VH-VL binders against q9h9l3. Designs and how they scored, part 281

Target 1, 176 residues: q9h9l3
Amino acid sequence: PRKMVAIDCEMVGTGPKGHVSSLARCSIVNYNGDVLYDEYILPPCHIVDYRTRWSGIRKQHMVNATPFKIARGQILKILTGKIVVGHAIHNDFKALQYFHPKSLTRDTSHIPPLNRKADCPENATMSLKHLTKKLLNRDIQVGKSGHSSVEDAQATMELYKLVEVEWEEHLARNPP
Below, E stands for the ipSAE of ESMFold2; O stands for the ipSAE of OpenDDE; V2 stands for 0.75 times the mean of E and O plus 0.25 times the DockQ between their complexes.

## First folded at step 13 (VH-VL)

Design E6 (framework fv_unasnemab; at its last look DockQ between E and O 0.56; V2 from the best seeds 0.71)
Fold by ESMFold2-Fast, scan of step 13:
Structure E6 (fold): chain C 176 residues (1-176), chain A 122 residues (1-122), chain B 107 residues (1-107)
Amino acid sequence: as target 1 above (176 residues)
Amino acid sequence: EVQLVESGGGLVQPGRSLRLSCTASGFTFSDHYMDWVRQAPGKGLEWVAEIRNKYNSYTTYYAESVKGRFTISRDDSKSIVYLQMNSLRTEDTALYYCARDEFDSGYYFDYWGKGTTVTVSS
Amino acid sequence: DIQMTQSPSSVSASVGDRVTITCRASQGISSYLNWYQQKPGKAPKLLIYDASSLQSGVPSRFSGSGSGTDFTLTISSLQPEDFASYFCQQANSFPRTFGGGTKVEME
């Protein structure tokens, strides 16, 4: 495998009425799903809404959480120069306040061959949960305790590997 | 500067035990997998054991030749990885290297210590 | 266990020569193949990881290629400091296994 990692972030609500999404957890896995990074992250702003049903984040996770500036530095060191795989990955990069080159970015919510394998319209934006169930026969994001960003990053990498060869060839012929 | 320093080797009789230590410095030890690799006099390299990091549950792996006799462990607070060697045999005689196992792009030993010598002889 | 067969066991070469060393896995290992250099009395040094990625600080005359079962390490123009032993190593599965080594010696 190439220098390739998969990322998934969890956000909490900050700002007026909790409408701003701030980074509160980040998980990064290697090509085989081994965990390179998994830390709770303390936003610099007051948390208004933990969004626990989706994020899995609770007040207790913030007690020893890594401050945003430090976590960001650690994460960017892992991502720089690598192909980064994610699902709707623009949300993760926005939360990290980071620009990753498009040539090294792979978004499993925007890969037509992946949708085709799942018997879905090629231009539709399918959820990670749906694609994982359809193509890997695995249920993720179950229960009321929120999502596991480790589980999501692992599923994202496995989904990408199903189309890696054909999609990398496509990108080589059609550079972004 | 990444540094790995092995210690604990020596001359020991068959059937006895030795514990090797490897002290790491210059990097975040807790983020890395750690391995032991040995080399018999004048021979090639043989992988012995691996211990993964906290994110991966400190999972351990062993070469078949040492399974049940050797135990790899680590102390992240001291940045030390250990190799407990029990029921030593003459064929365990080797220079034992500690290696840092980077796993961001494949799996590879990017830094090695100078090694500590273990001689099993009567 | 995955067996790593390395060829040749030794080669005599002169400064400026192109040297190639091959490594064959008994099973497919994708690109999980690393190359190490070892000089007498010294610990091994990583040269190439993931079949073709050059380790930082390693001269560009070293290159790796291959995937699946067949891999090659190439030294494009041998320098005096390159006389050493070279080992391939698969990291696809446990146990991790090394090739038998290739000694590159002065003619």
Scores: ipSAE 0.783, ipTM 0.895, lowest interface PAE 0.8, mean pLDDT 93
Fold by OpenDDE, second read of step 14:
Structure E6 (fold): chain C 176 residues (1-176), chain A 122 residues (1-122), chain B 107 residues (1-107)
Amino acid sequence: as target 1 above (176 residues)
Amino acid sequence: EVQLVESGGGLVQPGRSLRLSCTASGFTFSDHYMDWVRQAPGKGLEWVAEIRNKYNSYTTYYAESVKGRFTISRDDSKSIVYLQMNSLRTEDTALYYCARDEFDSGYYFDYWGKGTTVTVSS
Amino acid sequence: DIQMTQSPSSVSASVGDRVTITCRASQGISSYLNWYQQKPGKAPKLLIYDASSLQSGVPSRFSGSGSGTDFTLTISSLQPEDFASYFCQQANSFPRTFGGGTKVEME
């Protein structure tokens, strides 16, 4: 279990009309919620939309942000060989331009036992905010200042821990 | 090569103060938690204090035996961890080790210094 | 505080012997248990972390097992360089605590 980490990324809009989601912050926590990594990241392309309402990213955060290529290297070093837990994690990996092995990936947005525990349809895609409130009785992503990727990563890890035993057994019987 | 070098030990009277230093090299100091562990002569190991890194708000933890008297701190720009020891007691006499704490895949001390001796005596 | 009870406090053994050291925690610590070796006049050396993970560079004759409250360090075939003191340490909660130690001596 200690070989697990949880990741959450914040993205900004780049490219034409800001439709390209580019990595602007990445947070990684260990099994106990300790922060292993938390950095603002400078995209390689001009930022068109900071998406501040959701991302929490502001122009001032980019002044000393870590260049994407450097940050990517640092992040990949942490993830290598670990079970990586995330919520809708395909978006994080896409922004990182990196794909972790499926057998070592856990997506809390696609774990039926977790939805069942939250009295939600097993095949529905529930938000991290909803699951966290329902199962952990905790409010995240409150206010209008944007998300906290550290908070989200910690919540994701705690949610997974609720169903870890059952889900790991399921995966052992049904490897991806 | 990872190296930890303690300094600042010596002979002091009870009630006096002493500051220990541990200089780290061979790794990214700012990424790691750092701990102090002591060993009284002919006795076992006793954890003293821990200081976490920048991502974890430099949070500190102390053994009950030293709370209120000892302060752990760090200077990442110099790769140094300190242990300020005030109101020293005879029972604080020990060899003090600096240790690097690995915490990404568990919590363990994978590297230790050679230690610095603190003797508290009247 | 979590108390770590280590046994035996000392053991006499010969080269080639199987040596077993036990550590019991006063409460559950999951797998947050580490083992260290210390030779006279030297700093401790990490042997096992997370109850059963062998530290890089440590001989395979060393192994760790256990979870919850009961843990064991085993030396499958004692070598001359293994005569030393051994300590368990829990990393589940603060304060961090060590066992009392086990001295492995030559018979």
Scores: ipSAE 0.904, ipTM 0.943, lowest interface PAE 0.5, mean pLDDT 96
Fold by ESMFold2, look of step 15:
Structure E6 (fold): chain C 176 residues (1-176), chain A 122 residues (1-122), chain B 107 residues (1-107)
Amino acid sequence: as target 1 above (176 residues)
Amino acid sequence: EVQLVESGGGLVQPGRSLRLSCTASGFTFSDHYMDWVRQAPGKGLEWVAEIRNKYNSYTTYYAESVKGRFTISRDDSKSIVYLQMNSLRTEDTALYYCARDEFDSGYYFDYWGKGTTVTVSS
Amino acid sequence: DIQMTQSPSSVSASVGDRVTITCRASQGISSYLNWYQQKPGKAPKLLIYDASSLQSGVPSRFSGSGSGTDFTLTISSLQPEDFASYFCQQANSFPRTFGGGTKVEME
């Protein structure tokens, strides 16, 4: 059977006025929530805005961070050939400068059966925090110290499991 | 080539201590969970302890029969797993195996050492 | 603790025979069930993981099936090197637990 992982990334601001989102942390978990990868990543460009209140990234995290090129190679080795689950996952792939096959990509922000289970409109884009509270009875992203990409990746995998059978059947009948 | 080599076994009196070591080579040790499994003479297999990797906080788990007496630990820089065995009992007499624990979908022991013998006898 | 009950405890067989070993869990373990082979004086060797996945280097005559509580290891055509003891092991919950073993002996 095809292996499945979940990914979540944290970004910092680079480029003009810090508006470019550059990868600064990546966490990958397996189906059971074991952590396969969790590293701070040094962007190739100067960091203009750490975005700490959301990213949780501080200057000290960059001191021993893995350079982007090296980290990208490590991450892509893990993702290759696997079903990859994420929430608004296009942002994570953009930060990785990578395009995963659509047939192997699952985005919990765009799964109508998942919204239905949460009593939300099927076509609405719901936050990870909201879905996790509603469907898993867990609070994530608590406090003002920023998000934990490990916590978020684990929550994303648990949410997908709630609809995995139904959604995998749907995708088999409707190849992307 | 993956290798796991246990050492530190021997004959000891009840109530004494031993420290087992398992030296690993041929793979990225720090990426794996590691377990100890024992087998009493002529008996089946009994799981003893597990230690997880750095990404998973080096969390440890123990069989109830050894909890509070045995401690599993690891040194990733040396690629060694340890089992500190205190307050040994005759029931702890067994061949102790070190095992590499894979966790990609389920959990399974894909490589085993040859074991080191612990005999607890008065 | 999840008890793992293997049957039979032993079987006498000849080269070429089909051998079936059953493992039953005292509660549901999904597909988190592994099979190991152990020859006399040797360490266990993984054959099957996650109920049905064949470990690299293991001959295709070995297969595993089942989910939930009832699992089976099958050797489709027994070879001389297959005379050994076989153990199932659940990895759904701590503590990890093994079945009592099945000894496959030459007739």
Scores: ipSAE 0.625, ipTM 0.857, lowest interface PAE 1.5, mean pLDDT 93
ESMFold2 (binder alone), look of step 15: mean pLDDT 93; pTM 0.947
OpenDDE, look of step 15: ipSAE 0.890; ipTM 0.939

Design E60 (framework fv_unasnemab)
Fold by ESMFold2-Fast, scan of step 13:
Structure E60 (fold): chain C 176 residues (1-176), chain A 122 residues (1-122), chain B 107 residues (1-107)
Amino acid sequence: as target 1 above (176 residues)
Amino acid sequence: EVQLVESGGGLVQPGRSLRLSCTASGFTFSYDYMDWVRQAPGKGLEWVAEIRNKFNSYTTYYAESVKGRFTISRDDSKSIVYLQMNSLRTEDTALYYCARDEFDSGYYFDYWGKGTTVTVSS
Amino acid sequence: DIQMTQSPSSVSASVGDRVTITCRASQGISSYLNWYQQKPGKAPKLLIYDASSLQSGVPSRFSGSGSGTDFTLTISSLQPEDFASYFCQQANSFPRTFGGGTKVEME
């Protein structure tokens, strides 16, 4: 089934002491890694901490950023009815204030066969960076200028494709 | 509703140039891949060129028959895709369609314009 | 370049008939195959994408199947508005290539 996309979001700190994670960028790629959506998103609350080292977000990115409510609508139109792949994807859905059906959700941080291929414990939560290096021989999230959500979404899709046949068969036998 | 309207076709002599335009409406133009597909009189369909969206660096692809002669480009601010045709040959005579390449579930031309006719003749 | 061989080039049929059109790729294209319908004087219309996905608004009598190199478009019960030309198209690699077309005409 190619009604499948991968998503990765970047969050900034809002609220007291910047401890609330608010959506500030979202990238969505198709099955082959082509970018369907990649926008900076303006949170409705004041940004206290850009978390630039990890998010890659800076003040200049907010100048022409899409307001949260508009961006959310655009993103949800792309995700609705599709299998959505992500890594620790609950964080992305939380930032979007969105619930995607479990039957159409694939989380590469919780796929036992993927950990097995990487010679990692099946029940461990491995980072996207580690799995990508081990299974795809590619370094992502390098440097200290922040992560690329496009790069992360592309890596996530490629990782899922390594176990797609096996995992889809498992889900057909064991529906969530 | 999605609409694609081609213009710029006409009768030209071999070796001359012509620029086709396709004006899009009803969707977020800058998010989509755009293609040109042609059809010679009484013949089948031939893909000509594609230009990708801003998120994929406006990458372009061409059919071998037009490489070096045709250039596809776009102006996202005006929602227009162009096809600049140089060194035209009689075999370039065709109806030229503009098409949107939807790529969320495969790659496919979900909307087409009605086409603009290009005739290359002496 | 991937060559798309479409057969037959024409078929004569009556309303209510089951019509089958085939398309063969010179190389494996996974499921990256689309089917289009074209009526005289009109632009092509998408019927099926990704080998077997029915485009919204297209009648359920149209179906697609296949993967790899061999693909089929089926019209389960031909209607008067289905007399048209049909084209397959691969989207696996560049250049994108179309089949030669099949004209479905009235007996």
Scores: ipSAE 0.811, ipTM 0.909, lowest interface PAE 0.8, mean pLDDT 93

Design E61 (framework fv_unasnemab)
Fold by ESMFold2-Fast, scan of step 13:
Structure E61 (fold): chain C 176 residues (1-176), chain A 122 residues (1-122), chain B 107 residues (1-107)
Amino acid sequence: as target 1 above (176 residues)
Amino acid sequence: EVQLVESGGGLVQPGRSLRLSCTASGFTFSYHYMDWVRQAPGKGLEWVAEIRNKYNSYTTYYAESVKGRFTISRDDSKSIVYLQMNSLRTEDTALYYCARDEFDSGYYFDYWGKGTTVTVSS
Amino acid sequence: DIQMTQSPSSVSASVGDRVTITCRASQGISSYLNWYQQKPGKAPKLLIYDASSLQSGVPSRFSGSGSGTDFTLTISSLQPEDFASYFCQQYNSYPYTFGGGTKVEME
C-alpha cells in the first residue's frame, strides 16, 4: 500500500469574539498508530478563547509552543505525497491554510460504508466519539479537560482501517 | 541528500567498552526512529537496537544478545544517534551500520550509512 | 523471537533468468516484511517494504508477494547489476529479525 497518516488538530478562538479558529495543536500518527508529530502551536494572533473544554489547550501550553509558520512547514513536509486520514478533515486543512489533493484525502466523517457498519444513515455526519464507541468499543474524549489530538488521530486511523479495502476499491472505480 | 555517517569503531580487548556515533544530515532527524544493524565478517545482518523519536518517549529496544550491555541514545540537537557498547565479546566483532527507520507505513530501513568496523580481539 | 528462514542460501543464474527467493517466518507476521539488496562492500538497500510495495527508484523487475508465514522475492529478468545478496526482514514484533541471506551469483 501507499504511505498513509492520520491527523487531528486542536483549534483556539482568535479574532473578534474568538470566532476565528486558529491552529494550536497538531498530532499526526502513522498507519500503526505511532506518533509522527505532536506539537502545541502558537497562533500569530492573540488568543481570545482557548476553548479548553474541547481543545484541551491552556495558557501554559503556549509558553514553549512552536510558532505557526514553523509548525506549518514541519506538518506539510509530513503530509505531502501521503494519503491523509482525518475526521471532518476540512477543518484541519483550513486551520493549516493548506490544500491537500482530494485523491489523497480520506475523511472518516464522509465514508458511507463506515456509517453503515455503525448502524447510522450513510449520509449523516457522525462524531468521532460516536463512531469509535460503536465500532471500536472505546471511549475517547472523556472528561472536561479537553480532547487528546493524539487519541483522536489514533482512533481515526483505526476507524479507517475497518473500511480501507472497500473504500480504496470504491475510489479506484470512482476517482474524485 | 540524506546522509548517515558512522564513527567510533576500532580494535578493543574483550571486556572493554566502545561508543559508536552516527551523524545524520539532509532530513528532520528528530522525527525518525533510528536503528543499529551489524554484520559479522562474511555473515548476514543482525538487528541490534532501535530508539524511537521524542513523540514516542525515546523508547528503546534491543536484541537479546546485547540487552544489558549496549545502550542506544540520541541527541536531536546535534542529529546524532549513539551506541554505547559495554562488556564487549569476540562475538560482537562486526561492521556496525546506522539506519533510518521510515515508519510512516511499514517500519523499513530506507537509508543506511557505510558502517564502522568493531573488532573485539585479545 | 521470530525466526526467518531464507532459501536458497545461494543461486547461480544468468542474465535474463527469472530468480525466486523465499523467506519463511516461524510465526505469522501478516505483511510486515521487507526485502533488502546488498552488493559486496556496500551497505544494504531497501527494495520492497510491506511484503509487496516497491520502493521508489527500484526497477519493476523486482516484485514481492506473500503474507502470514511464506514470502517470495522475484526478479523477473536478471540484469548484470542484480548479482548481489538479498535479505528479508520482519518488523511484526521486537526484536526485528533478518533471514540468513541469498547470494545471487553469475553462472
Scores: ipSAE 0.424, ipTM 0.797, lowest interface PAE 3.1, mean pLDDT 91

Design E62 (framework fv_unasnemab)
Fold by ESMFold2-Fast, scan of step 13:
Structure E62 (fold): chain C 176 residues (1-176), chain A 122 residues (1-122), chain B 107 residues (1-107)
Amino acid sequence: as target 1 above (176 residues)
Amino acid sequence: EVQLVESGGGLVQPGRSLRLSCTASGFTFDHHYMDWVRQAPGKGLEWVAEIRNKFNSYTTYYAESVKGRFTISRDDSKSIVYLQMNSLRTEDTALYYCARDEFDSGYYFDYWGKGTTVTVSS
Amino acid sequence: DIQMTQSPSSVSASVGDRVTITCRASQGISSYLNWYQQKPGKAPKLLIYDASSLQSGVPSRFSGSGSGTDFTLTISSLQPEDFASYFCQQANSFPRTFGGGTKVEME
C-alpha cells in the first residue's frame, strides 16, 4: 500500500555560537505532492542564528509559530507507520528527536539507482538541488532568501517516484 | 473524539436556496480537506464537493451536476464547513453528509456526520 | 467521469461465510480505491482505504485487494453485524465516484 509521505525540515542555530540545529519549520507532503503539514515551529531555546540563506526563516515567522512539543506530536502522528521519504533525512529525524524504522525510511541522498539516472557516481551524496535539476529539469532553492521546505519535500517525493519500483523491489529482496 | 455535525437541511421549493453547515470538533480542522456527499432516498452515494486545507490554498472541486449552483466554503476559526445551495432542483433531494478527507495514504473519508435532510418539492 | 461498476448488487449469505464483492473502474485508478460499510439509517463507515489498507478499529476479517481497474473486498468469515450495504469509491480523479453498492443480506 502507498502509505508514503515526504518530509523536509528547516533548522535554525541555537546554543553556543548558534551551532546547535533546532527545528523551526517542517513540511510533509503526500504521494501526489499535496501538503499534509507546513508549520513554523518555535524552538525551546533562544535563536542565535536564523540561517536565513538556507532555512528561509526570519523573526516574523516565529511570532505565532507552533511550540516544538505540540508540533512534534502532530508530525509524529503523520509519520508513524508510513514509508517516509527525505533527502539526508537523518538530519530531519535528529531535529525531531525521533527514530523512524530503517525499513520504512527512504533517503534520496543514498539511493544508487537515482544517482545513476542523474549520471552521478552511485555512492556519492548528491544535493537535492542537483538531482532535481538533472532529473526533473526544475530549479529549487533559488536565490539567497532561503529554501522552501514545501518545494524541497515535493521535489524529494518526485525524485523517489523515478526509482520507486526498482528500489522497492531491491529492498524486498535485500531487507535493511 | 472526532465529531462532525451537519445542520441547515429542510423542505424548500424548487429554485430556492439553502445553506448547510458542518461543525467539526476533536481534530486540527485547518489541516484537513472537507467534503460533502449526498444520498437520495433509497439510492447510493454521490460525491458533491471538496474544499482543501490552508496548505493547499483552499482549492474547491465540484460534481458536474452541482457546478455553478453550489459553493463549498469553510471558516477555520470556527471549525465549520459550509455548502451554499442555490437554484435547487427536485433531484437535489437527499441526505447530505459532511465527511473528513484524510489524504496521508490515498484520499479517503474516515469520519462522516449523521447527515442533514434536504427535500426539494413543491 | 470514472464509472465504478460494483457487483453483485446483492448477495445472500450466512454467518461464517466468505463474502466477496468486486468493483471495476472504467479507467485506471492505480490504488486510489476505498470501501465503505453502511447500515440501515446510519452514515457510511470507512473499512479499507488505498485499495488494501485496513482502517484502525475495523476487524481483520475485512480485506481489500486489487489495483488499476479491478478491486475486491473480502469478508473472510461473515458475522451478524456485517449484514449491511458496501460501497467502493475511487479517489484517483475528480469527480470522486462511488459504486452502486452491494447489499449483504441474511439467507
Scores: ipSAE 0.827, ipTM 0.914, lowest interface PAE 0.7, mean pLDDT 93
Fold by OpenDDE, second read of step 14:
Structure E62 (fold): chain C 176 residues (1-176), chain A 122 residues (1-122), chain B 107 residues (1-107)
Amino acid sequence: as target 1 above (176 residues)
Amino acid sequence: EVQLVESGGGLVQPGRSLRLSCTASGFTFDHHYMDWVRQAPGKGLEWVAEIRNKFNSYTTYYAESVKGRFTISRDDSKSIVYLQMNSLRTEDTALYYCARDEFDSGYYFDYWGKGTTVTVSS
Amino acid sequence: DIQMTQSPSSVSASVGDRVTITCRASQGISSYLNWYQQKPGKAPKLLIYDASSLQSGVPSRFSGSGSGTDFTLTISSLQPEDFASYFCQQANSFPRTFGGGTKVEME
């Protein structure tokens, strides 16, 4: 059996008009929700928009932030060889400029049995917040201080565990 | 060589307290979770408590049978894990093992001490 | 709490025999199941972790299988030094729990 981790990243805006999403925080938790990695990350380009309302990132967080290249190396070392769980995880991988093997990736935003369990359309893309509330009876991403990537990663892992057996069996029969 | 050495066991009366210690060596202590596991005479293994350390904070977990009475703690500077046992009961009589918990490659106890005996009797 | 039901509680076997021990969890524990060997007067020793991974230094005659709720420890050819007690343990959630144990005795 492969080890399983969940990842969640926060991004800030860089480039012209701040439209480029750059990694500014990354959190990784293990199967039990223990934090394996949680670092603020310094993008290589000037930050134009901190997107604080959503990201929770402020200028002060970047003072001692880990340079992107270093952080990327640390994160990849953790992810390599593991099953990686995330929500809309393609955004995280894009920000990391890294793509995990599809066969080892689990995206909770694209798991029909999870949506079914939450009484949502199987083909719909539901938010992490909604699924967490419906299935775990827990409120995440509350307030105006922005998201907590640790909290989100933990919620993502817990959601996946609800359908892990069924989904893993499905994937075994239908490899991506 | 990894070594775990328990101490502090003994004979006590019910209601009394006892403090166990486990001294670790041969590995980076603060990189591992530490657990206590006990075994009553002629019985099976029972998990007692676990203490984790991450980002300069500690998290503890307890078996229901000892919750509120036992406290697990650690001194990373000395490579020691402790088990403070209060309000001891006769059913707490057991050999108490200290175990190293590996959590990077899995969640398992890969090293155990020889144990220290706790006897609670009137 | 997750209850671990281990079977059998004891088994008599001879050298060379194939021995199978089962462990059932009261709920799904993925692959977070470990097997330990304990000899009289000694501390437990890790044999298998994560259901099927062989601990370093453990003979290849030991193997583990299973996922979810049902797990198996197999000794393909029992050796004299294998007469001992064996315990399964789930690491999925707290409290950590052990099976009741299986004593492998000489026939």
Scores: ipSAE 0.005, ipTM 0.601, lowest interface PAE 10.7, mean pLDDT 93

